# VH-VL binders against Monomethylamine corrinoid protein 2 (mtmC2), part 28

Target 1, 218 residues: Monomethylamine corrinoid protein 2 (mtmC2), of Methanosarcina mazei (p58978)
Amino acid sequence: MTNTEIFNKLTNAIVTQDIAGCAKLTQEALDAGISPLDIITKGLSPGMKIIGDKFEAAEIFLPQIMMSGKAMSSAMEILTPELEKTKVEGEEGTGLAITFVAEGDIHDIGHRLVTTMLGANGFDILDLGVDVLNETVIEEAAKRKGQKIILVGSALMTTSMLGQKDLMDRLREENLRDSVKCMFGGAPVSDKWIDEIGADATAENAAEAAKVALNVMK
Key: E = the ipSAE of ESMFold2; O = the ipSAE of OpenDDE; V2 = 0.75 times the mean of E and O plus 0.25 times the DockQ between their complexes.

## First folded at step 12 (VH-VL; framework fv_erenumab)

Design T2 (from P3 with heavy chain Y100S D101F; at its last look DockQ between E and O 0.66; V2 from the best seeds 0.00; counts 0 for: pae O 4.9 > 2, grease 19 > 18.9)
Fold by OpenDDE, look of step 12:
Structure T2 (fold): chain C 218 residues (1-218), chain A 119 residues (1-119), chain B 110 residues (1-110)
Amino acid sequence: as target 1 above (218 residues)
Amino acid sequence: QVQLVESGGGVVQPGRSLRLSCAASGFTFSRYAMHWVRQAPGKGLEWVAVISFHGDYKYSVDSVKGRFTISRDNSKNTLFLQMNSLRAEDTAVYYCARYSFYSGAFDVWGQGTTVTVSS
Amino acid sequence: QSVLTQPPSVSAAPGQKVTISCSGSSSNIGKNYVYWYQQLPGTAPKLLIYDNNKRPSGIPDRFSGSKSGTSTTLGITGLQTGDEADYYCGAWDSSLSAWVFGGGTKLTVL
């Protein structure tokens, strides 16, 4: 089986909620010498994107999303130890990544991936979890004023974008904007949006998010 | 301590309505999808409904569609099940259950509340 | 009537090993993870096994799960009187778009 075939199967496993298959394929991919990063970026993440798109289009419902998430989680359970082996200690000054999912958003899997990738790339991690109020994010940023911080918000739903804008506004209002970097990700997030709300960056996937974060924090 | 406590059960006649509540404590309620599972007397478990973190999305078993409505109030850490047009076959202990994405299972259960539908 | 099929009852003496089978189809056990729940008399179900063979914290290693094809098995070694309970297998059913359970197995410790 070619790497491409494996990736396609992984994608399909996510899309079709094949939890057992996803785990098995993940292990097989590793056994075949495929990097954890490639498994995630070329196989699993594309599947989750499709799921997100279908959800927005009302083609699938909560149970399917949840089970796709479980499939993703099962894969990540296998991949995480491998990723940790390649963890590079961040250079002095890499900074703290505060990660969260906006209020009302169920895209916790993407958040977990991003968090994992950031950690693997040397960031200290403060994971605020899901359903995080902007106020909470602001509070955490305020508590750590003076530290090198990047806020990393994840969104699956378009409606979560409003929260992102609000967060940026609030950061400005609280005089925290200049003390933090802000990155948002998710299917609906574009470069144009980032520019509109005055954020620093976006990324298309978890792996890219880590790289972008590193660059932003330089 | 993580805990779920159901209430609102009782004896009702067919066609009547009942509203169940589930009070959550010891965890961040809004970070979990919540479920109802019921168990008829002397019978097995039957999944009833699920609700997302903020209630934006709901799903229920076909046998209760149009009659039962799952909802939640995160400000009160409470899950609800509005049961309308009750039938005898709805007689059961109703459990609220927390869904964990980690385990992919119902990792926390309440003690259950009994609903009896009888003439 | 249950989507998953379990024996209605099993029994063994203390210290012995018992197994509880659960059979399903390609749309549930065949492609999805299996879970086991323990329900002690008069109590709510408790998660016993997740992801086919993993134990939550606090569950002793006397309990084990295995999956093969469209079937799963719960194993209990060193049977104790406190293990007397109903045991339910569960899985997501991709065809039904619902969580499904077995009919339950009553374990009696002789």
Scores: ipSAE 0.028, ipTM 0.573, lowest interface PAE 4.9, mean pLDDT 89
Fold by ESMFold2, look of step 12:
Structure T2 (fold): chain C 218 residues (1-218), chain A 119 residues (1-119), chain B 110 residues (1-110)
Amino acid sequence: as target 1 above (218 residues)
Amino acid sequence: QVQLVESGGGVVQPGRSLRLSCAASGFTFSRYAMHWVRQAPGKGLEWVAVISFHGDYKYSVDSVKGRFTISRDNSKNTLFLQMNSLRAEDTAVYYCARYSFYSGAFDVWGQGTTVTVSS
Amino acid sequence: QSVLTQPPSVSAAPGQKVTISCSGSSSNIGKNYVYWYQQLPGTAPKLLIYDNNKRPSGIPDRFSGSKSGTSTTLGITGLQTGDEADYYCGAWDSSLSAWVFGGGTKLTVL
């Protein structure tokens, strides 16, 4: 089976909540020599975007998006150890990445992947975890004023993005905006949204997130 | 101490209404989807309803759709089940359950509150 | 009739082993993970096994789970009197868009 066929099957397994099939296809893709990152970015993540779009359009309901998230989580249990094998020591002066998610549940999957990739690309990591209030992010940034810092957050659904705007507004109000770089990612986040809230960058996937973060911090 | 405590059960006549409450403590309530599961006397478990962590989305099984409404108040760490147009077949112990996205299962249960619908 | 099928009862002596079966279909057990719950007399259900064969913290390794095709099995070794309970299998059913359970198996330790 071609790589494109495997990616399409992975996407479909997410969209149809085929949890056992998703795990099996993930292992088959690894056995075929496909990189863990390609499996995620070309197979699994597109499925989560489709399911998120369908949920927002009321084509599916709460139980289906929860089970698609479980399928993704099951694949990530296979892939995370493989991603950790690619860890790289950081360059001098790379900076501190403060990673966080305002929400929990299925958002944790993307958060853990982005954090892993940033650390693998040489960033010092302060992982605040999930269910993080904007006030907590502001406090941690304020403690480290003068350090080389990038704030990295994510969202799965449009309703989760309003907190990103609030965070940017509060950084300006607290006179911290110029002290940090700000990057947001996730399925609904676009260049247009980044421009609208006055953040620094976004990326298409977790591997690109690490590259974009390195570039922004130069 | 992670805990769920149901209340509001009782004996009611068919066609009447009842509101169940579930008080949560020992964990961040707003990070979890919450469920109601019921158990009729001498019978097995039946899933009833789910609500998302901020309450924006809800889903109920067909047998109670239009009659039961799940809701939550995150500022009070409380889950609710509004039960209208009660029928004899709704007689059960009602459990509040926390859903774990990681395990995909009900990882914390309350001790239940009994609803009896009888004339 | 329950969507998942379990034997209504099983018994064994203290110290022995027992298995409890559960069968379903392609839309539940075949496609999705299986869960087991223990309900001691007069108490709420407790999660015993998740994702077919994983144990939550605090569940002893005397309890095990397995899955093959559209069937699953709970295994209990070193039976104790305190293991007397009803045991339920559960799974998500993608066609029904619902959590479904077996009818329960009453374990008696004689």
Scores: ipSAE 0.268, ipTM 0.655, lowest interface PAE 4.1, mean pLDDT 85
ESMFold2 (binder alone), look of step 12: mean pLDDT 93; pTM 0.943

Design T3 (from P3 with heavy chain Y100D D101L; at its last look DockQ between E and O 0.10; V2 from the best seeds 0.00; counts 0 for: pae O 9.2 > 2, placed apart)
Fold by OpenDDE, look of step 12:
Structure T3 (fold): chain C 218 residues (1-218), chain A 119 residues (1-119), chain B 110 residues (1-110)
Amino acid sequence: as target 1 above (218 residues)
Amino acid sequence: QVQLVESGGGVVQPGRSLRLSCAASGFTFSRYAMHWVRQAPGKGLEWVAVISFHGDYKYSVDSVKGRFTISRDNSKNTLFLQMNSLRAEDTAVYYCARYDLYSGAFDVWGQGTTVTVSS
Amino acid sequence: QSVLTQPPSVSAAPGQKVTISCSGSSSNIGKNYVYWYQQLPGTAPKLLIYDNNKRPSGIPDRFSGSKSGTSTTLGITGLQTGDEADYYCGAWDSSLSAWVFGGGTKLTVL
């Protein structure tokens, strides 16, 4: 089986919520010598993107998303230890990534992936989880004022973007905006949106998010 | 009510074949991956095989590879295990189990069917 | 012989707390979620704990799970006679590409 075929099968496993198959294929890909990063970026992430697009188009519903998320999670359980083995040690001062999913949003697929990738790229991680109040994010940022911090918010739903704007406003109100970098991701998030809310960056996928975060923190 | 009912067990001689069935009811069968798990007399649980929602992917434990085949008929809500070249060590209660998509666990089990391989 | 290792038996009096350990490796418990199953005498296994520490509906909070490194522990507080059963830990093994179980622990309520 070619790498491309493996990637396609991984993508399909996500799209069809084949949890067991996804895990198996992930292992097979590793056994075939494919890097964890390639498995994620070329196989799994494209599947999640399709799922996201279908959700936005109202072609699938929350249960399907959750099932695909479970498939993704199963794969990530396999890949995470491998990623850790190849973890790039950040330079002194890489910083702390505070990751979260906005209030009202419990979809952690992208969030978990981004968190993993940030960790793999040398960031210290504070994972606040899902359905996180902006106040919680602000509190954590405030507690660590003076540290090199990047806030990394994920949104699956368009409505979650409103929370991102609110967070940025509140960071400014609390005089924390200059103390932190802010990155937001998710299917609905655009560069235009980032500019509108005054955030620092966005990324299309978890791998890019890690790279962008590194650049933003330089 | 969600239910799995195994059948097809019996006593066979080594080298013979047996086909197990698992009838599912009370849920949408095609939305679940299905598993076989066996338990030898007085022993622990041993995973045997899994089949994905529509049968696109099948995996089995090494000890049964080449001998056992898992399959399903979603139109009949039935899971199968074709067991060929049976060995004494295959003697066990065979359970079919539903794989829950949310928990990632075997959340529903049948009552089991007994397979005895003896000369 | 089981991929995951459990004590063969544990016992305690009603009302007491017991713990059942399950040890694995980096390829199973170390990487993946752990599950616990209860098997009452003469019955099929029943899901007790999933995702290391979550309880399915209907499972009382007397049952708890925890995971650390390559090991997991099932805790049972307020032990009842009805808790007498075999308990199995389980996990996906990434190296084997298979679901694996512990050898089982027989819990006796004294």
Scores: ipSAE 0.015, ipTM 0.544, lowest interface PAE 9.2, mean pLDDT 90
Fold by ESMFold2, look of step 12:
Structure T3 (fold): chain C 218 residues (1-218), chain A 119 residues (1-119), chain B 110 residues (1-110)
Amino acid sequence: as target 1 above (218 residues)
Amino acid sequence: QVQLVESGGGVVQPGRSLRLSCAASGFTFSRYAMHWVRQAPGKGLEWVAVISFHGDYKYSVDSVKGRFTISRDNSKNTLFLQMNSLRAEDTAVYYCARYDLYSGAFDVWGQGTTVTVSS
Amino acid sequence: QSVLTQPPSVSAAPGQKVTISCSGSSSNIGKNYVYWYQQLPGTAPKLLIYDNNKRPSGIPDRFSGSKSGTSTTLGITGLQTGDEADYYCGAWDSSLSAWVFGGGTKLTVL
């Protein structure tokens, strides 16, 4: 079976909520010598994007996206230990990634995946979790003034995005804006929004988020 | 201690309404999807409805769609089920249940509240 | 009639082993993980097994689960009188887009 066929099967398993099949295909891909990174970026993440787009279009509903999330989580139970075996040690200037979800997100699988990918790409990690207050993010950044820091957050909906603006305003008020880089993700976040709030970047998916973060910290 | 406690059950005539409540304690309520599951007399379990972490998304099974509405108030750690146009077939013990996305299981259940629809 | 099929009852003596079967289809047990719940008389269901064969904290290892094809089995060894309960299998059904359950099995310890 070609790598393209394996990736298409992984994508389809996510989209159709084939939870046991997704875990099995993930292990089979590893056994076939496919890297954990390729399994995620070429097989699993495209499936989550498809299901997320369908959810936003009201073509599918809450149960299906929850079960696609379970399928992804089951695959990540297999892949996370393998990513640790292939971790790239950070080079000078990689920095610290402080990761968080501001108001909680029903797709917090994405938050955990982004955090994992950042660590696998050499970042030091401070994972604040979900339902994180802006004050907590500010406190952690202020304690580490002078370090190379990227703040990595996500949102589920428009109201969560207003919290991102508030965070950027508070960073400026506390004279911390120039001390950190800021990247925000999540389905509703756009390049236009990033420009509007004065943040540094966004990314389409978790693997791209790691690449964008490395470039921004360059 | 993690706990769910349902209330609001009772005996009502067909066509009437009831509102069930479920009080949550001992965990961060807003981090979990919440469900209603019912059990008719002498029967097994039947899933009824789900609501997302912050209540923006919800879904109910076809047999109750348009009649039942699941909702939540995270500031009060409370889940609700508004049941309109009740039918005899809705007679059941109604459980609220916490869903853990990572185990994929209903890992915490309440004691249930009884709804009887009878004339 | 429940989507998943369980025997209505099973029985065994204290100290013995009992198994409870549950059968479904390719759209539920066949492609999805299976869960088991214990419901003691007059109480709420309690999670016993998740993801086919995993136990939550506090569930003793005398409870076990297995899955083969479209069927699953709950095993209980060292049977105790406190194990008398109804036992339900559950799974996501991809065709119905619903969580589905068996009709329950009443375990009697004689």
Scores: ipSAE 0.388, ipTM 0.742, lowest interface PAE 3.4, mean pLDDT 86
ESMFold2 (binder alone), look of step 12: mean pLDDT 94; pTM 0.945

Design T4 (from P3 with heavy chain D101H; at its last look DockQ between E and O 0.05; V2 from the best seeds 0.00; counts 0 for: pae E 2.7 > 2, placed apart)
Fold by OpenDDE, look of step 12:
Structure T4 (fold): chain C 218 residues (1-218), chain A 119 residues (1-119), chain B 110 residues (1-110)
Amino acid sequence: as target 1 above (218 residues)
Amino acid sequence: QVQLVESGGGVVQPGRSLRLSCAASGFTFSRYAMHWVRQAPGKGLEWVAVISFHGDYKYSVDSVKGRFTISRDNSKNTLFLQMNSLRAEDTAVYYCARYYHYSGAFDVWGQGTTVTVSS
Amino acid sequence: QSVLTQPPSVSAAPGQKVTISCSGSSSNIGKNYVYWYQQLPGTAPKLLIYDNNKRPSGIPDRFSGSKSGTSTTLGITGLQTGDEADYYCGAWDSSLSAWVFGGGTKLTVL
C-alpha cells in the first residue's frame, strides 16, 4: 500500500466514522514508517476538514461529527506517544492553546474538534471545557503571563458572542490583551465580529482553526 | 412569526401515492434542515425523514425506504414528502419540523396533516 | 415497541412535583443528547428540553431535565392544570442511524 493510499483511507475512515478502522490504519501507517505528523496532516486532518464542512452545511449531523471526533481521538491516542518523542528531539515554539466554550453554552463538539486539531498541530492544550466563565479564562491567562498563549473560544449560540466581547474587554482592563492572542469560532462568528471586539482571528472550521492559530502565533 | 403549515393529507387506498407539502414562513428556510415526523392514531412519535439545507443529503427511517422521498424547494420555502406504495401502517398525522443541526432539536413544528390509508 | 421507554402515565395534584423517566441504551441516550417534547391535547409537539437539561426561550424553570447513563428524567415542579399533556423523550440512535422517541407519557393533573 502506498503512502497516498494509506492517507486516503485515513481520510475516509474519519469521514465515515470508522473508529476502529481509523485506529488500525493509524497503526499501519506508523508501521509503514510514515511520520505521525504526516499521518495527521495528510490523512486525518483532511478528513476532519471534510466532516467539519459537511456538518456546517448540515449534510451530516451532530452524532456523526461526534463519532468522527472519536475516530480522530482514537488515532491521536496512538500518535501522541510518537509525537512526544519527536517533540523531545525537535524545536518547541508553537505555544499554548487555551480552549473553552463560553458561559451558558454547553455545546462542545466544535470545541472538542478544534482542541483536537490544535493539539494535532503541535499546540500544548489547556482545555477549560464548556460553560466557562470569562473570569476563569482571564485567571488562566494571567497565571501564564509571559508565555506564548492563544485563547481559543467557541460559540455556537449568538448569545455566546456577548461573552466574547466581554472577555476581550476584560482582557484589556486586566492588561492581558497584549500578552495573548485571541481566536473565536463558531457558526455565528464573522470576521466583522472579530474586528468589532478586537480579537485576532476566526476560522470556518476546526481544521482551519488550527492553521489560522499557527499563523497567528508566528 | 416562525411557522410551518402542512398540507396534502387525505384518505387513500393501500398501494396508492400521496404527496405532502410543508410551507415555511418567518425564517430563512434554506438555513435549516427539515424533518418529517409522524404519529399514528393514539400512538407516539416516529421520525420519518430528514433533508439537509439544499437537499444534498437525505435520510429516512427503514420502514419507508424505497417508498417515501423527502425533498424541498428553497425558492418556495416548501418541504415535500412523496409517499408511494402506501400501507395501512403509514396512517398517521404527519408533522414537518425545523431542525437546528447544531443542537439537534426539533424546535418548530407544524400543526400536522392527516394521512389515512384504508381499504 | 418504542426504542426509548417511558411510563405510560403519571399523575399528581396541582402544585406538586412529578418526574417522568425515559430509559434507553448506550447507542442513544448513553452517547447522545436528549430532548423532551410536550404535546398538549390536540396539538403538535413542542420542544421542552434540549441538550439534556436546557430550556428553550419561553419554557418556565418549573421544567427541568437530567441525564444519567442511559436514562433521562423530566422534572416538573409546581404542577399546573395546563401541564396536562403527553411528554416524549427523544434522542439520536447511533446504531439505528435514526432519531428515536419514547412511547410517550400521559401526565394527568388531578
Scores: ipSAE 0.324, ipTM 0.717, lowest interface PAE 1.1, mean pLDDT 91
Fold by ESMFold2, look of step 12:
Structure T4 (fold): chain C 218 residues (1-218), chain A 119 residues (1-119), chain B 110 residues (1-110)
Amino acid sequence: as target 1 above (218 residues)
Amino acid sequence: QVQLVESGGGVVQPGRSLRLSCAASGFTFSRYAMHWVRQAPGKGLEWVAVISFHGDYKYSVDSVKGRFTISRDNSKNTLFLQMNSLRAEDTAVYYCARYYHYSGAFDVWGQGTTVTVSS
Amino acid sequence: QSVLTQPPSVSAAPGQKVTISCSGSSSNIGKNYVYWYQQLPGTAPKLLIYDNNKRPSGIPDRFSGSKSGTSTTLGITGLQTGDEADYYCGAWDSSLSAWVFGGGTKLTVL
């Protein structure tokens, strides 16, 4: 089976909530020598994009998107150890990345991958997890006001994206906006949205997110 | 101590309404999807409805769609099930259940509240 | 009728091993992960096994899960009288777009 066939099968497993099949295909892809990053970016993430689009179009509903998220999470359990083999110690002055999935989001789209890639590229990590309230992010940023900090938020759905504007507004209200950098990602997030809310950056995928974060922190 | 406590069950006639509540404590309620699951006498468990972390999305099983409405108030740590147009087949013990998306499991349950629909 | 099939009851003596079976279809157990729940008399159900064979924190390794094809089993070793309970299997069903459960198995420790 070609790499393209494997990627298409991974995508379909996500879209159809084939949780056991997704885990099996992920291991088969690793055994075939496909890199963990390629498995994610070419197989799994396209599936999550399709499922998010179908959800916004009301072609599927809450249970299906929750189970596609479980399929993704099951694949990430296999892939995360392989990604962590590339971890390096942070260089002086790289900074702290506070990572989270935005309020209202019910899945782990790529949060663990982004967190892993940031750590592998030298960031210290504070991983807040999923469905993180803006108040929690603000509290953690306030505690560390003198440090080099980048806030890294993920969203799959438009509702999760709207909370990003609220976070930016609250950071300004609390006089914290200038003490942090803010990067947001996820399928619905665009450059236009980033400009609109006054954030610092976005990226298309986890590998680019780490590169963009390093550049923003220079 | 993590717990869920249901209330609002009772004996009602067909066609009537009832509102169930589920009080959550000992955990950050807004970090979890919440479900209602029921068990009719002598039958297996039946999933009824799910609501997302902040109530943005909800879904109910076809047999109750249009009659039951799941909702939540995160400021009060409370889950609700509004049950309209009750039928005899709705007779069951109703459980609220916390769903943990990493495990995919109902990892905390209440003790249940009994709804009996009869004439 | 429950979507997943369990025996109504099983029994064994203290210290022995028992297994509880659960049978489903390709759209639930065959394609998806399986979960087990314990309900002690007069108490709330409790998660016992998730993702076929994993135990949550605080569940002793006397409890085990396995899955083969469209069926799953819960194994309990070193039976104690405190293990007397109803046991339920559960899974997502892709064709029904619903979480589905068994009818429960009453374990008696004699």
Scores: ipSAE 0.437, ipTM 0.786, lowest interface PAE 2.7, mean pLDDT 85
ESMFold2 (binder alone), look of step 12: mean pLDDT 93; pTM 0.947

